# Miniprotein binders against b1l550, part 24

Target 1, 279 residues: b1l550
Amino acid sequence: MRLPEELLERARDIHSEAPSHRIKLDRVGSFGLKVPVEFKGFLLLAEADVWVSLPEGRRGVDLSRQVEAIYELSNPPKDPFSLCREAAISLLEKLNYADSSGVSIRFDAPLQDGESLKYYGVEISSIASDEIINKIRVEILGMTACPCTAELIRAYKSSEIAATHTQRSLGILEVSTKAEHPDPDKLASIIERAMSSPLRTYTKRPDEGGLVIRSLSNARLAEDVVREMIHLFLEEFGHLPEDTHILAAVRSMESVHMHDIYAERSFSLDEIRKEISSH

## First folded at step 18 (miniprotein)

Design s3
Fold by OpenDDE base, look of step 20:
Structure s3 (fold): chain B 279 residues (1-279), chain A 95 residues (1-95)
Amino acid sequence: as target 1 above (279 residues)
Amino acid sequence: DPEYRKLLLEAFKLIREAMKLLREGNPEEALRLLEKAFELAQRAFELAEDDPRTRMALWLMAYIRELQAEAYKKLGDKERAKELKEEARELEEEL
């Protein structure tokens, strides 16, 4: 039921009145909206968050205008990168009392895996103020093999490929930049290449054996994976602005322990280049 | 499936046109377009395999029912608007 226009007007009046406490809010909005997007030729239903800042002198945000802003831009469905940027800008235009806005879009991105598809998690965001900051977070599962156990076994039995335990590991790359959003497929590829092996949607027994052999041949600690992710990222995306911020992380679901192993590094491109040059 | 994609894109086009008509105060013509859009979305749903793509068709069907409910409310048909909103809710619960 659309509330009578009179009730909508009253609600608007409440939003525009002075708050009981004059405090600015950083983010006020609608979270968990369903929004259609087009990604690599797929029409996907994404989850979206939209928000704006609220000045200290205003009681509430016009939430209906926020929802309208993103839905107007989502038909016809478009790429989520453009949708984030355009919606963030539109929010500032529609809600002129806000000094900042933001949009986040989350979905499972399809990735070709032979004749089948696998998926990785992606969150695309844009924050608008005096400047636009684009953020992308990619999460993809891979496999890691432990080098420590491999060395212990190798000490007793000489083998080119030492037996070791393997586990599923979640790789995470989060990039915040004033440039355009980095390609999520490239980010996913960096994570997979940094791990001992990728995961496959479907494998026949010979293919499964090959995948395991590859993993054992590339045994890596969670720490090794993070460092490799950073190295590969610098090779692929070293052209981004120096103030670009990166989070590289791995969560290994350890097969020999009840707990997970986690490793991360947060850095700017400027910071990490200085660190590498100092050695 | 190229047919699935084609059906959904055409439905989105009709929805956009219907929304324009609703803003222009022409709910009757909007309803005609929305009915066509629903048929297209339903056909897309039927073509969709148990795939993340099925969710798009369901969402679109629910969204169309909400727009239809709005149109009937503008026409003064509160009963039909309520029915369509309930149908939209039922479709959203399947998402």
Scores: ipSAE 0.302, ipTM 0.716, lowest interface PAE 1.1, mean pLDDT 87

Design s4
Fold by OpenDDE base, look of step 20:
Structure s4 (fold): chain B 279 residues (1-279), chain A 96 residues (1-96)
Amino acid sequence: as target 1 above (279 residues)
Amino acid sequence: MSPEYRKLLLEAFKLIREAMKLLREGNPEEALRLLEKAFELAQRAFELAEDDPRTRMALWLMAYIRELQAEAYKKLGDKERAKELKEEARELEEEL
């Protein structure tokens, strides 16, 4: 039942009132919305967060307008990159009291794995203010083999391919840039190539054996994986703006310990270039 | 993804956009007709998904359509039917 317009006119607009405390808020919005997206020809149900800033003189945000903004842009389903950017801009237009807005979209991205599909985690974001900042986070599981144990076993048995413990490792690349969002498949590929081997959804016995041999032949510390991720990232994405910020990380779910090993590096392209040039 | 599945969903989305426009224009009766067709398409898509990740999209769309139908019936003054449809939407959302 829509209240009669007359009753709506008489109703106090709570959101437009002055707050009891004049404090600006950085983010006010709706989190955990489900929105349809189109990614590489797949229609996917993603989770979305939408927010705007709230000025010190306004009590609340029009949350319904935020939700409307993203759903209007989500039908028909479109690519999540455009959706993020367009929604962030639309939020500022619809909520003119906000000086900043943001959209984050999360989903499992399909990746071809032979005749089957595997998935990696993606979070695509855009933050709009005086400028637009695009952020992408990619997470994909791979396999690492320990070089330290391999060396010990090699020394003991004199084998070219030494046995070692293997574990699942989560690789993470997060990129924040004023440029367009980097291609998530390329980021996922960088992570997989930085590890000892990729994971497979389906393997026949010969293929499984080959995967393990590959892993053993390419044993890497968690630290090695992160450094390799950075190296491969610079080769593929070194053309991005110098103020582009990157987080490269790996979490190894150690098979010989009850705890995980974690390694990361956060850097800007300018910073890392200076570091490399100084050596 | 089967071309048929995609076609069904995209057509359902089209009908939903048209229905939402009709709801804004104050024509809930015609909106309901389009939403029913959209639901049928989404249901067919669900059947074609065979418990793969595509099932989630179809279920979500079905739930969303039920919510829109509930809104339409609420505008028509049929609170009982609106409540039933909202409950059905909730049940579908629990399967997501």
Scores: ipSAE 0.363, ipTM 0.744, lowest interface PAE 1.1, mean pLDDT 88

Design s69
Fold by OpenDDE base, look of step 20:
Order: sequence, then C-alpha cells, then structure tokens
Structure s69 (fold): chain B 279 residues (1-279), chain A 95 residues (1-95)
Amino acid sequence: as target 1 above (279 residues)
Amino acid sequence: SPEYRKLLLEAFKLIREAMKLRREGNPEEALRLLEKAFELAQRAFELAEDDPRTRMALWLMAYIRELQAEAYKKLGDKERAKELKEEARELEEEL
C-alpha cells in the first residue's frame, strides 16, 4: 500500500528533527552493502560500508541517499579505489549537513599463482572531510619456519637441512595516507617476500618439496617477518608523505601450540625514519 | 571468460538505461530492459563454472529482481512485486 502522498506531506521528517540530546555522531551509515567493482579486469562482488557524520542538531541520517550514492557510482563497475574516493566525496555533496564521510570496500583480490588464482584480503577505504585520507589493508597468508627449533635440532643432530616446524602465517599491511592508495599487489608481494615462503594453490610434489626446502632455508620468527615487511615497505613506498601511517603485523598460526603468535608495529614514515637515523 | 564479462557489462548497461527510462516516466520499457538484463545475468551465471564469479551473477540477478519489484510496486501491481521480491530473496540466500 503506497501511503497517499498527502499523508507523506503531513508526516514530519523525523531525520531532520532536533535530537533529544544535542550530540554529534562521528559515523552513521549502512554497513555490509554488496557492490560490484572491477579489479585488475575482474568483476568482483565486494562488501561496502558507507557513513557520514551527523551534526548535533539533526536527529538522523538519510540512509537511502547514502545507498543511492554508492550504487550510482558502482554502475558501471569501476575500480574500488576510485569508487571509494568518489563515493566519499559524493556523500558529502548529497548530505550537506555532514562534515565528514567514509567508504570502506572489502573483497578477495585475485592473484595469479601459476595457472591458477589465489586470493588475498583487501579493504580499501577513503575518508573525506577537509581532506581525503585513503586507507588500504592487505592480508595474505604465507608460510613461516621457526629458526629456534631449527637451531635446537641442528645442535642435536648435525644436519645440513635443519628440520623445524612450519605454520601458516597471516601477514597484514595497513596504510593510511593522503596520497593515492598504495598498490595492493605490491603490498601483498611485500608480505609474501617477508615470510619464509608463499603459499601455493596447487603444487606438484617436486614443487612442494622445493617450497618446503625454501621455507626451511629461510626460517624467520614472526618478529623477523614484521621487521622485514617494514624494511621492504620502506624500500617500495618510502616516497609516500611523511605523515603516512603504517601498521605491519603477522599472526602465526603455530603448529606446536594451541595459540597463535602475534607481532606488530604501528608507525608513521616520519617516526620510523627518525628511529632508524638514531641508531 | 570474455563472454561472461561481456554479458555482465551489457546487463549493467541495460540497468542504467532502464533506470533512465523509469525517471523519464516510461516504466514499461524500463521493465522490458530489466528482464533482458536478467536474462543476460542468468546466462552469465550459467557460464560461471561455480567459481567466485557466480556470486556477481547471482547478485546481479537478485538486484534486477528487486528493481523490477520496485517498478511493479509503483505501477500498482503488488502481487507481481511480491513474487519478484521473493525471487530476489531466494537468489540472495544463495550468495
């Protein structure tokens, strides 16, 4: 039943009313939207969060306009970086009472692995206010081999190839910058290169053996992986603004323990440069 | 496949055209284009060999059914709108 238009005219606009408590809200929006994107020639269904700030004098946000804003920009499907930035800007334009907006888009990014595809997790975000801040989070699984156990075994048994336990490890790079979003494939590559070895979707037995041998020969602590990620990041992305913020982290799903090992470092480019220069 | 992508992009195009027609006051032609878009999305789904690409096709099918349901609701055909919305829900449950 469409309510008669006359009833709509008589209905108070609840969203535009003064709230009972005059308090500004930082984020009000729709979370878990499904939106199409184009990434590296792939059409992917992503999840999206969209939000705006709400001033103290307004009771509610026009949520329908937020949803419309992102869907208008998502057809035709476009790259998620542009979609995030453009949608964040569009939200501020469409919702003129907001002083800030944000968009976050999450999907599994395809990565070529020989003749097959593997995937890594990506979250791309843009926050618009007086400035635009771009954020990207990349998560990819790799393999780590423990150097401590390897050393213990080497001490016990004179073996050229030290046996050690191996585990899957999740590497995380999160970058927040006023520049354009860093290339997620490059970030994923940094993570994989920082680990003992990458994971493969499909391996023939000889290739599998080679992968394991490589891991054993490149044994790294979770701490080593994080430090290596930071080092490689600085080499590749050291040109970003000094106020760029980075989180580098690893979660190792330990094979000998019931718990995971976690290591992280949060830093700005300015901060880490000062730290390195002080040594 | 190149064909899969082509089908989806064409479906998206038809949706844009349909939405334009709806704004211009031509809901009947908009509905025809949406049905054609659905057929293209369905064909894309059939070509998507149960890979992650199936999700896009399924979503697009569901989205089109929702758009159709909204259009029929505006036209006063509540029964057809309900049917299409249920079909959209069923498709979304497969996502």
Scores: ipSAE 0.448, ipTM 0.777, lowest interface PAE 1.0, mean pLDDT 89

Design s7
Fold by OpenDDE base, look of step 20:
Structure s7 (fold): chain B 279 residues (1-279), chain A 95 residues (1-95)
Amino acid sequence: as target 1 above (279 residues)
Amino acid sequence: SEEYRKLLLEAFKLIREAMKLLREGNPEEALRLLEKAFELAQRAFELAEDDPRTRMALWLMAYIRELQAEAYKKLGDKERAKELKEEARELEEEL
């Protein structure tokens, strides 16, 4: 029910009044909106968060204008990268009291896996102020094989491929940049290549055996995976601005323990280049 | 999959045109377009398997019902607007 125009006007008056406490808020908005997007020829229903800053002298944000801003830009459905950027800018234009705005869009991205599809998690964001910062977070599951157990077994039995335990591992790459959003498929590929093997949606027994053999041949610690992710990222995305910030992380769901193993590194491109050059 | 996509894109087009008509004060013509859009979304739903495509079609159907409710409210038909809002809610619960 659209509230009567009179009620909407009263609500606007309440939003514009002075607050009881003059405190600026960083983010005020609507979270968990459903928004259609087009990604690689797929029409996907994404979840979206939209927000703006609120100055100390204003009691509330015009939430209806925020929702309107993103929906106006969502028809026809467009790529989530453009939608984030355009919506963030539109929010600042529509809500002139805000000095910053932001949009985040989350969905499961389809990835071709032979004749089938697998999915990885993606969150695309843009934050607008005096500048625009684009952020992307990619999460994809892979498989890791433990090199420590492999080495223990190899000590007693000479084998080219040592037996070891395997587990599912979640790889995470988060990139914040003043440049355009990095390609999420490339980020997903980096994560998969950094792990012992990718996961498959459907495998026949011979294919399953091949996948396990590959994993055993590429046994890696969670720490190894993170370092490999960083290395591969620098090879593919080293052209990004030096102030680009990266989070590389892995959560290994250990098969021999009740707890997970987690490893991460947060860095700027400038910082990591200086670190590597110092060795 | 191509037919599904085509149906949804055409529905989105009709919705955009209907929203324009609503802003211009022509709710009757908007309703005609929204009904066509609903039919297209429903066909897309029927073509979808129990996958993300189903969710998109359901969401679009719910969204169209909300827009129809708005149009009927502008026409002064509060009862029909209430019915359509309830239908939209029911569709959203399936998401």
Scores: ipSAE 0.339, ipTM 0.732, lowest interface PAE 1.1, mean pLDDT 87

Design s94
Fold by OpenDDE base, second read of step 19:
Structure s94 (fold): chain B 279 residues (1-279), chain A 95 residues (1-95)
Amino acid sequence: as target 1 above (279 residues)
Amino acid sequence: SPEYRKLLLEAFKLIREAMKLLREGNPEEALRLLEKAFELAQRAFELAEDDPHTRMALWLMAYIRELQAEAYKKLGDKERAKELKEEARELEEEL
């Protein structure tokens, strides 16, 4: 409904009024917007959050201008990295009372798995102020096999390949950097390579057997997976700025317990390099 | 499919042009472009082979209906604008 221009003016007047309590807000915006993006040749419908800071002297944010800003940049559909960065900048330009802005875009990224597609979760963000910080979060499921149980069974049965319990595990890599967003497919690959085995969308029985054998031959604790993720990340992305911040995490959905196992490490590139060099 | 992608990109092009026309105060010409865009989006919907492609086409159809509703409001046809907004809502519920 186009409200009469007079009503729009009244609404703007309310937003520009001094608040009853002079308190700055860090983030005010619209969450859960649907926006089209182009990702590696795929046209995808993503979910987006857009926000700006609100100074203490202003009652409200012009939310309509925020929504317009991202939709203008979304047609034609473009890569979500550029969309995040450009929208964050545009928000600051359009809402001159804000000292910071942010955009977050979430979608399931397609990944080729033989003749089929599998998906992993991606959240791409940009925060603009005096500088631009780019953030990416990748989540992908894999499989882990328990080395402790494997060792116990190996000792008991004297078999070369010991049976052990397996479980699905969620691997997480989150990167915040002043550089460009890291490639999410590379991040997903790091997570899969750090686990005992990747998951497949469909397997024939012989292929399924091969995945299980691979997992048993590469049994890893959740802690081992996180350390391997960090190691592989440093090999692939060690060229990023030293102030780049990383979160590496694994949530193992344990098959023998009612609870999950969780392991994580948060670090900057300079911090982790110093730690590794000291050994 | 290559055809699906072509249809959507052409629809997006028409939408951009229609939005420009709406800003310039030409809702009649905007409606003609939006009608063509809707037909393209509908064809894309019919060609969609999976859920992501289906959802994109549905979203685009809903978005076009909203823009058409805006155009009819500018023309003073409140009744038709209301109908189109309802159609947009129904399409969005399928997402």
Scores: ipSAE 0.347, ipTM 0.745, lowest interface PAE 1.0, mean pLDDT 88

Design s95
Fold by OpenDDE base, look of step 20:
Structure s95 (fold): chain B 279 residues (1-279), chain A 95 residues (1-95)
Amino acid sequence: as target 1 above (279 residues)
Amino acid sequence: SPEYRKLLLEAFKLIREAMKLLREGNPEEALRLLEKAFELAQRAFELAEDDPQTRMALWLMAYIRELQAEAYKKLGDKERAKELKEEARELEEEL
């Protein structure tokens, strides 16, 4: 039911009135919107969050205008990076009482795996104020082999490739920068390369064996994976601004324990460079 | 498939045009375009080869039904608008 224009006007009046408590809100918006995007030639349905700040003197946000802003920019479908940036800017223009805005877009990104596709998780965000901050979060599953168990077995049996337990591990890279969004495929590649081996959608038995052998040959602790992710990130993305912030993390779903192992490091490019140079 | 993509992009084009017509106060012509867009989206749904393709096509079908419902409301046909909204809801539940 379209509310009569009179009801819409009344609702607008409520939004513009003074709140009972004069407190600024950082984020007010609509979460879990579905929006079409084009990513690497794929048309994908993404989930979107849109928000703006709310000044202390205003009771509510015009949520309908936020939804309109993102959908206007979503047809025709465009790349999610541009959509985030453009929508964040559009929100500030449409909602002139806001001093900041933000858009987050989440989807499963297709990645070529031989003749098939696998997917990794992506969240692309832009926050607009006096400046634009672009954020990207990539999550991809890989495989890790435990070096500790390998050493224990090696102590009892002389073998070049020591048997060890393997597990699926979730690698996470989150980057916040004033530059353009980093390439999510490159971030995914960094995570996979930092792990003992990637996961495959389809393997024949010989290919499976090869994957396991590779994993055993690259046995790594969760801590090792995070450090390797950081190292590889610096090699690939060291050109980003010094104030670029990174979160590198791994969640290892251990096969021998009922709990997961988690490791992370949060850092700026400036901070981590100083740390490495000091040793 | 290339055909799937073509169908969706054409449907999106028709939707943009229909939305413009709705803003201009021409819901009748908007409905004609939305019907065509729905047919294209339905064909795309039938051609979908994976879950992402299926979900996009279903969403687009639901979105078109909502736009059609809006157009019928502008025309004063509340009953048809309600039916179309229900169809949109049913399609969204499959997402």
Scores: ipSAE 0.415, ipTM 0.787, lowest interface PAE 0.9, mean pLDDT 89

## First folded at step 20 (miniprotein)

Design lh18
Fold by OpenDDE base, look of step 21:
Structure lh18 (fold): chain B 279 residues (1-279), chain A 95 residues (1-95)
Amino acid sequence: as target 1 above (279 residues)
Amino acid sequence: SPEYRKLLLEAFKLIREAMKLLREGNPEEALRLLEKAFELAQRAFELAEDDPFTRLALWLMAQIRELQAEAYKKLGDKERAKELKEEARELEEEL
């Protein structure tokens, strides 16, 4: 039901009123919108959050204008990187009382895995103010093999390949930069390469055996995975601005315990370079 | 598939044109375009190989039904508008 124009005018009047408490809000918007995007040739339905800041002298945000801003830009579907940036800018233009805006777009990114597709989680964001900050978060599952158990078993049985427990592990890379969004497929590749092995959507038993053997030969602690992710990230993305902020993390869903192991490092490129150079 | 993409992009184009016609006060022509767009989206749904692609097609079908309902409302056909709005709701529940 489109509310009568008169009711819309009344709602606008309420939004423009002075609030009972003059307090600025950092983010006011619509969360969980469904928006179409084109990601690397795939048309996908994504979830989007859109927000702006609200000054202390304004009671509410015109939410309809926020929704309109992103939907106008989403037809035809475009890449989520451009959509985030353009929508964030458009929000500031349409809502001139805001000093900042933001857009976040979430979807499962398709990745070719032989003849099938596997998916990894992506969140692409842009925050606009006097500058634009681009953020990307990638989450992908892999497999880790425990080196500690492998060493214990090796001590009992002289075998070239020691048996060990394996577990599913979630790798996370989050990058915030004034540059363009890093390529999420490259970030996903870094995570997979940092683990003992990638996961496959479909494996025949012989292929599964090979994957397990590879994992056993490349046993890594969660801590090892995070350090390897950072190392590989620096090799691939060391050209980003020095003020670029990174979160590298792993959540290992242990097969022998009811709890997960978690490891992370947050850093700027400048900070981590200084740390490495000091050794 | 390349065909899936083509069908949806054409449907999106027709939707943009229909929305323009609705703003211009031409709901009859808008309805003709929206019907074509729905057929394209439905065909894309049938071609969808995986859940993410199915969901987009269903979402687009729902959006088209909502626009059709708006057009019929402008034409004074409240009954048909209500039916189409219910169909849109049913499609959205499958997302």
Scores: ipSAE 0.470, ipTM 0.810, lowest interface PAE 0.8, mean pLDDT 89
Fold by ESMFold2, look of step 21:
Structure lh18 (fold): chain B 279 residues (1-279), chain A 95 residues (1-95)
Amino acid sequence: as target 1 above (279 residues)
Amino acid sequence: SPEYRKLLLEAFKLIREAMKLLREGNPEEALRLLEKAFELAQRAFELAEDDPFTRLALWLMAQIRELQAEAYKKLGDKERAKELKEEARELEEEL
């Protein structure tokens, strides 16, 4: 049933009322919005979350204004970093009762892979208050080879055969910083370089052999992949503010195991530099 | 492909123009633009080579159906508006 407009005009503004329990909320928003973006020349459909803080004296968030804040900025499609930051600022302007706002944008980023494309996961966030904090998470699949099995096979009866098991591994880099978002392609490259070999969307038999040989030559534990990711990150992004926070992680889908293996390290740039300089 | 990109950008442009016409109280002209935009998005859908490009074209087709429904609602055609909203939901469920 469609209600008469006179009733809608006389209805209380429930959102601006005081709640029964005066408790501040940190994140109130709309999650799973579909938005178009343009990433490095590609038009893509991204998924976005938008939210604001809600003070103790306000009962609810004006959800239509939240959606308006991001959708007004999404046509024509633009790069997801600008959209994310600008929408977060617009949320604070439109919902002036909030102390903070946030926007996240998720998409599969295309990466040229010979004559075809491969994809890696990207999630970009901007959280606005008296300052803006930018977060980016990159997830990309690679190939790893087990060094323990490789050593056992090498040692077996003076064998000169180089062999071990290989598996798909998901590498993760997450960066939270006051600087602009790091380039996701560079983060993806760091993850792939830390692995035993990259994965390809299409490989002919001769090319497949080369990838396997590379993987066997670069056998690494999940723990060592994480350490290498950190090393490469510091080399490329050590210039970021000292309070920049990083998460480096690997989840290996071990081919000979019934379960996944996981390794992770979180740190700030200040923290990791002190740790390294103490050795 | 370059053609895919051209089709979608033109569809986005027509959508912007149609939304302006709806705000200005001209739903008839908005519908003309939206029908053209839908054709362009549908052709981009046919050209899409990978799932991410298929998803964007499909989503845009759904958005156009929602705007068409809004236009028909402004013209007083509630039955057509309901049909178009249902089509939009069906398109989004394919995502």
Scores: ipSAE 0.701, ipTM 0.909, lowest interface PAE 1.0, mean pLDDT 85

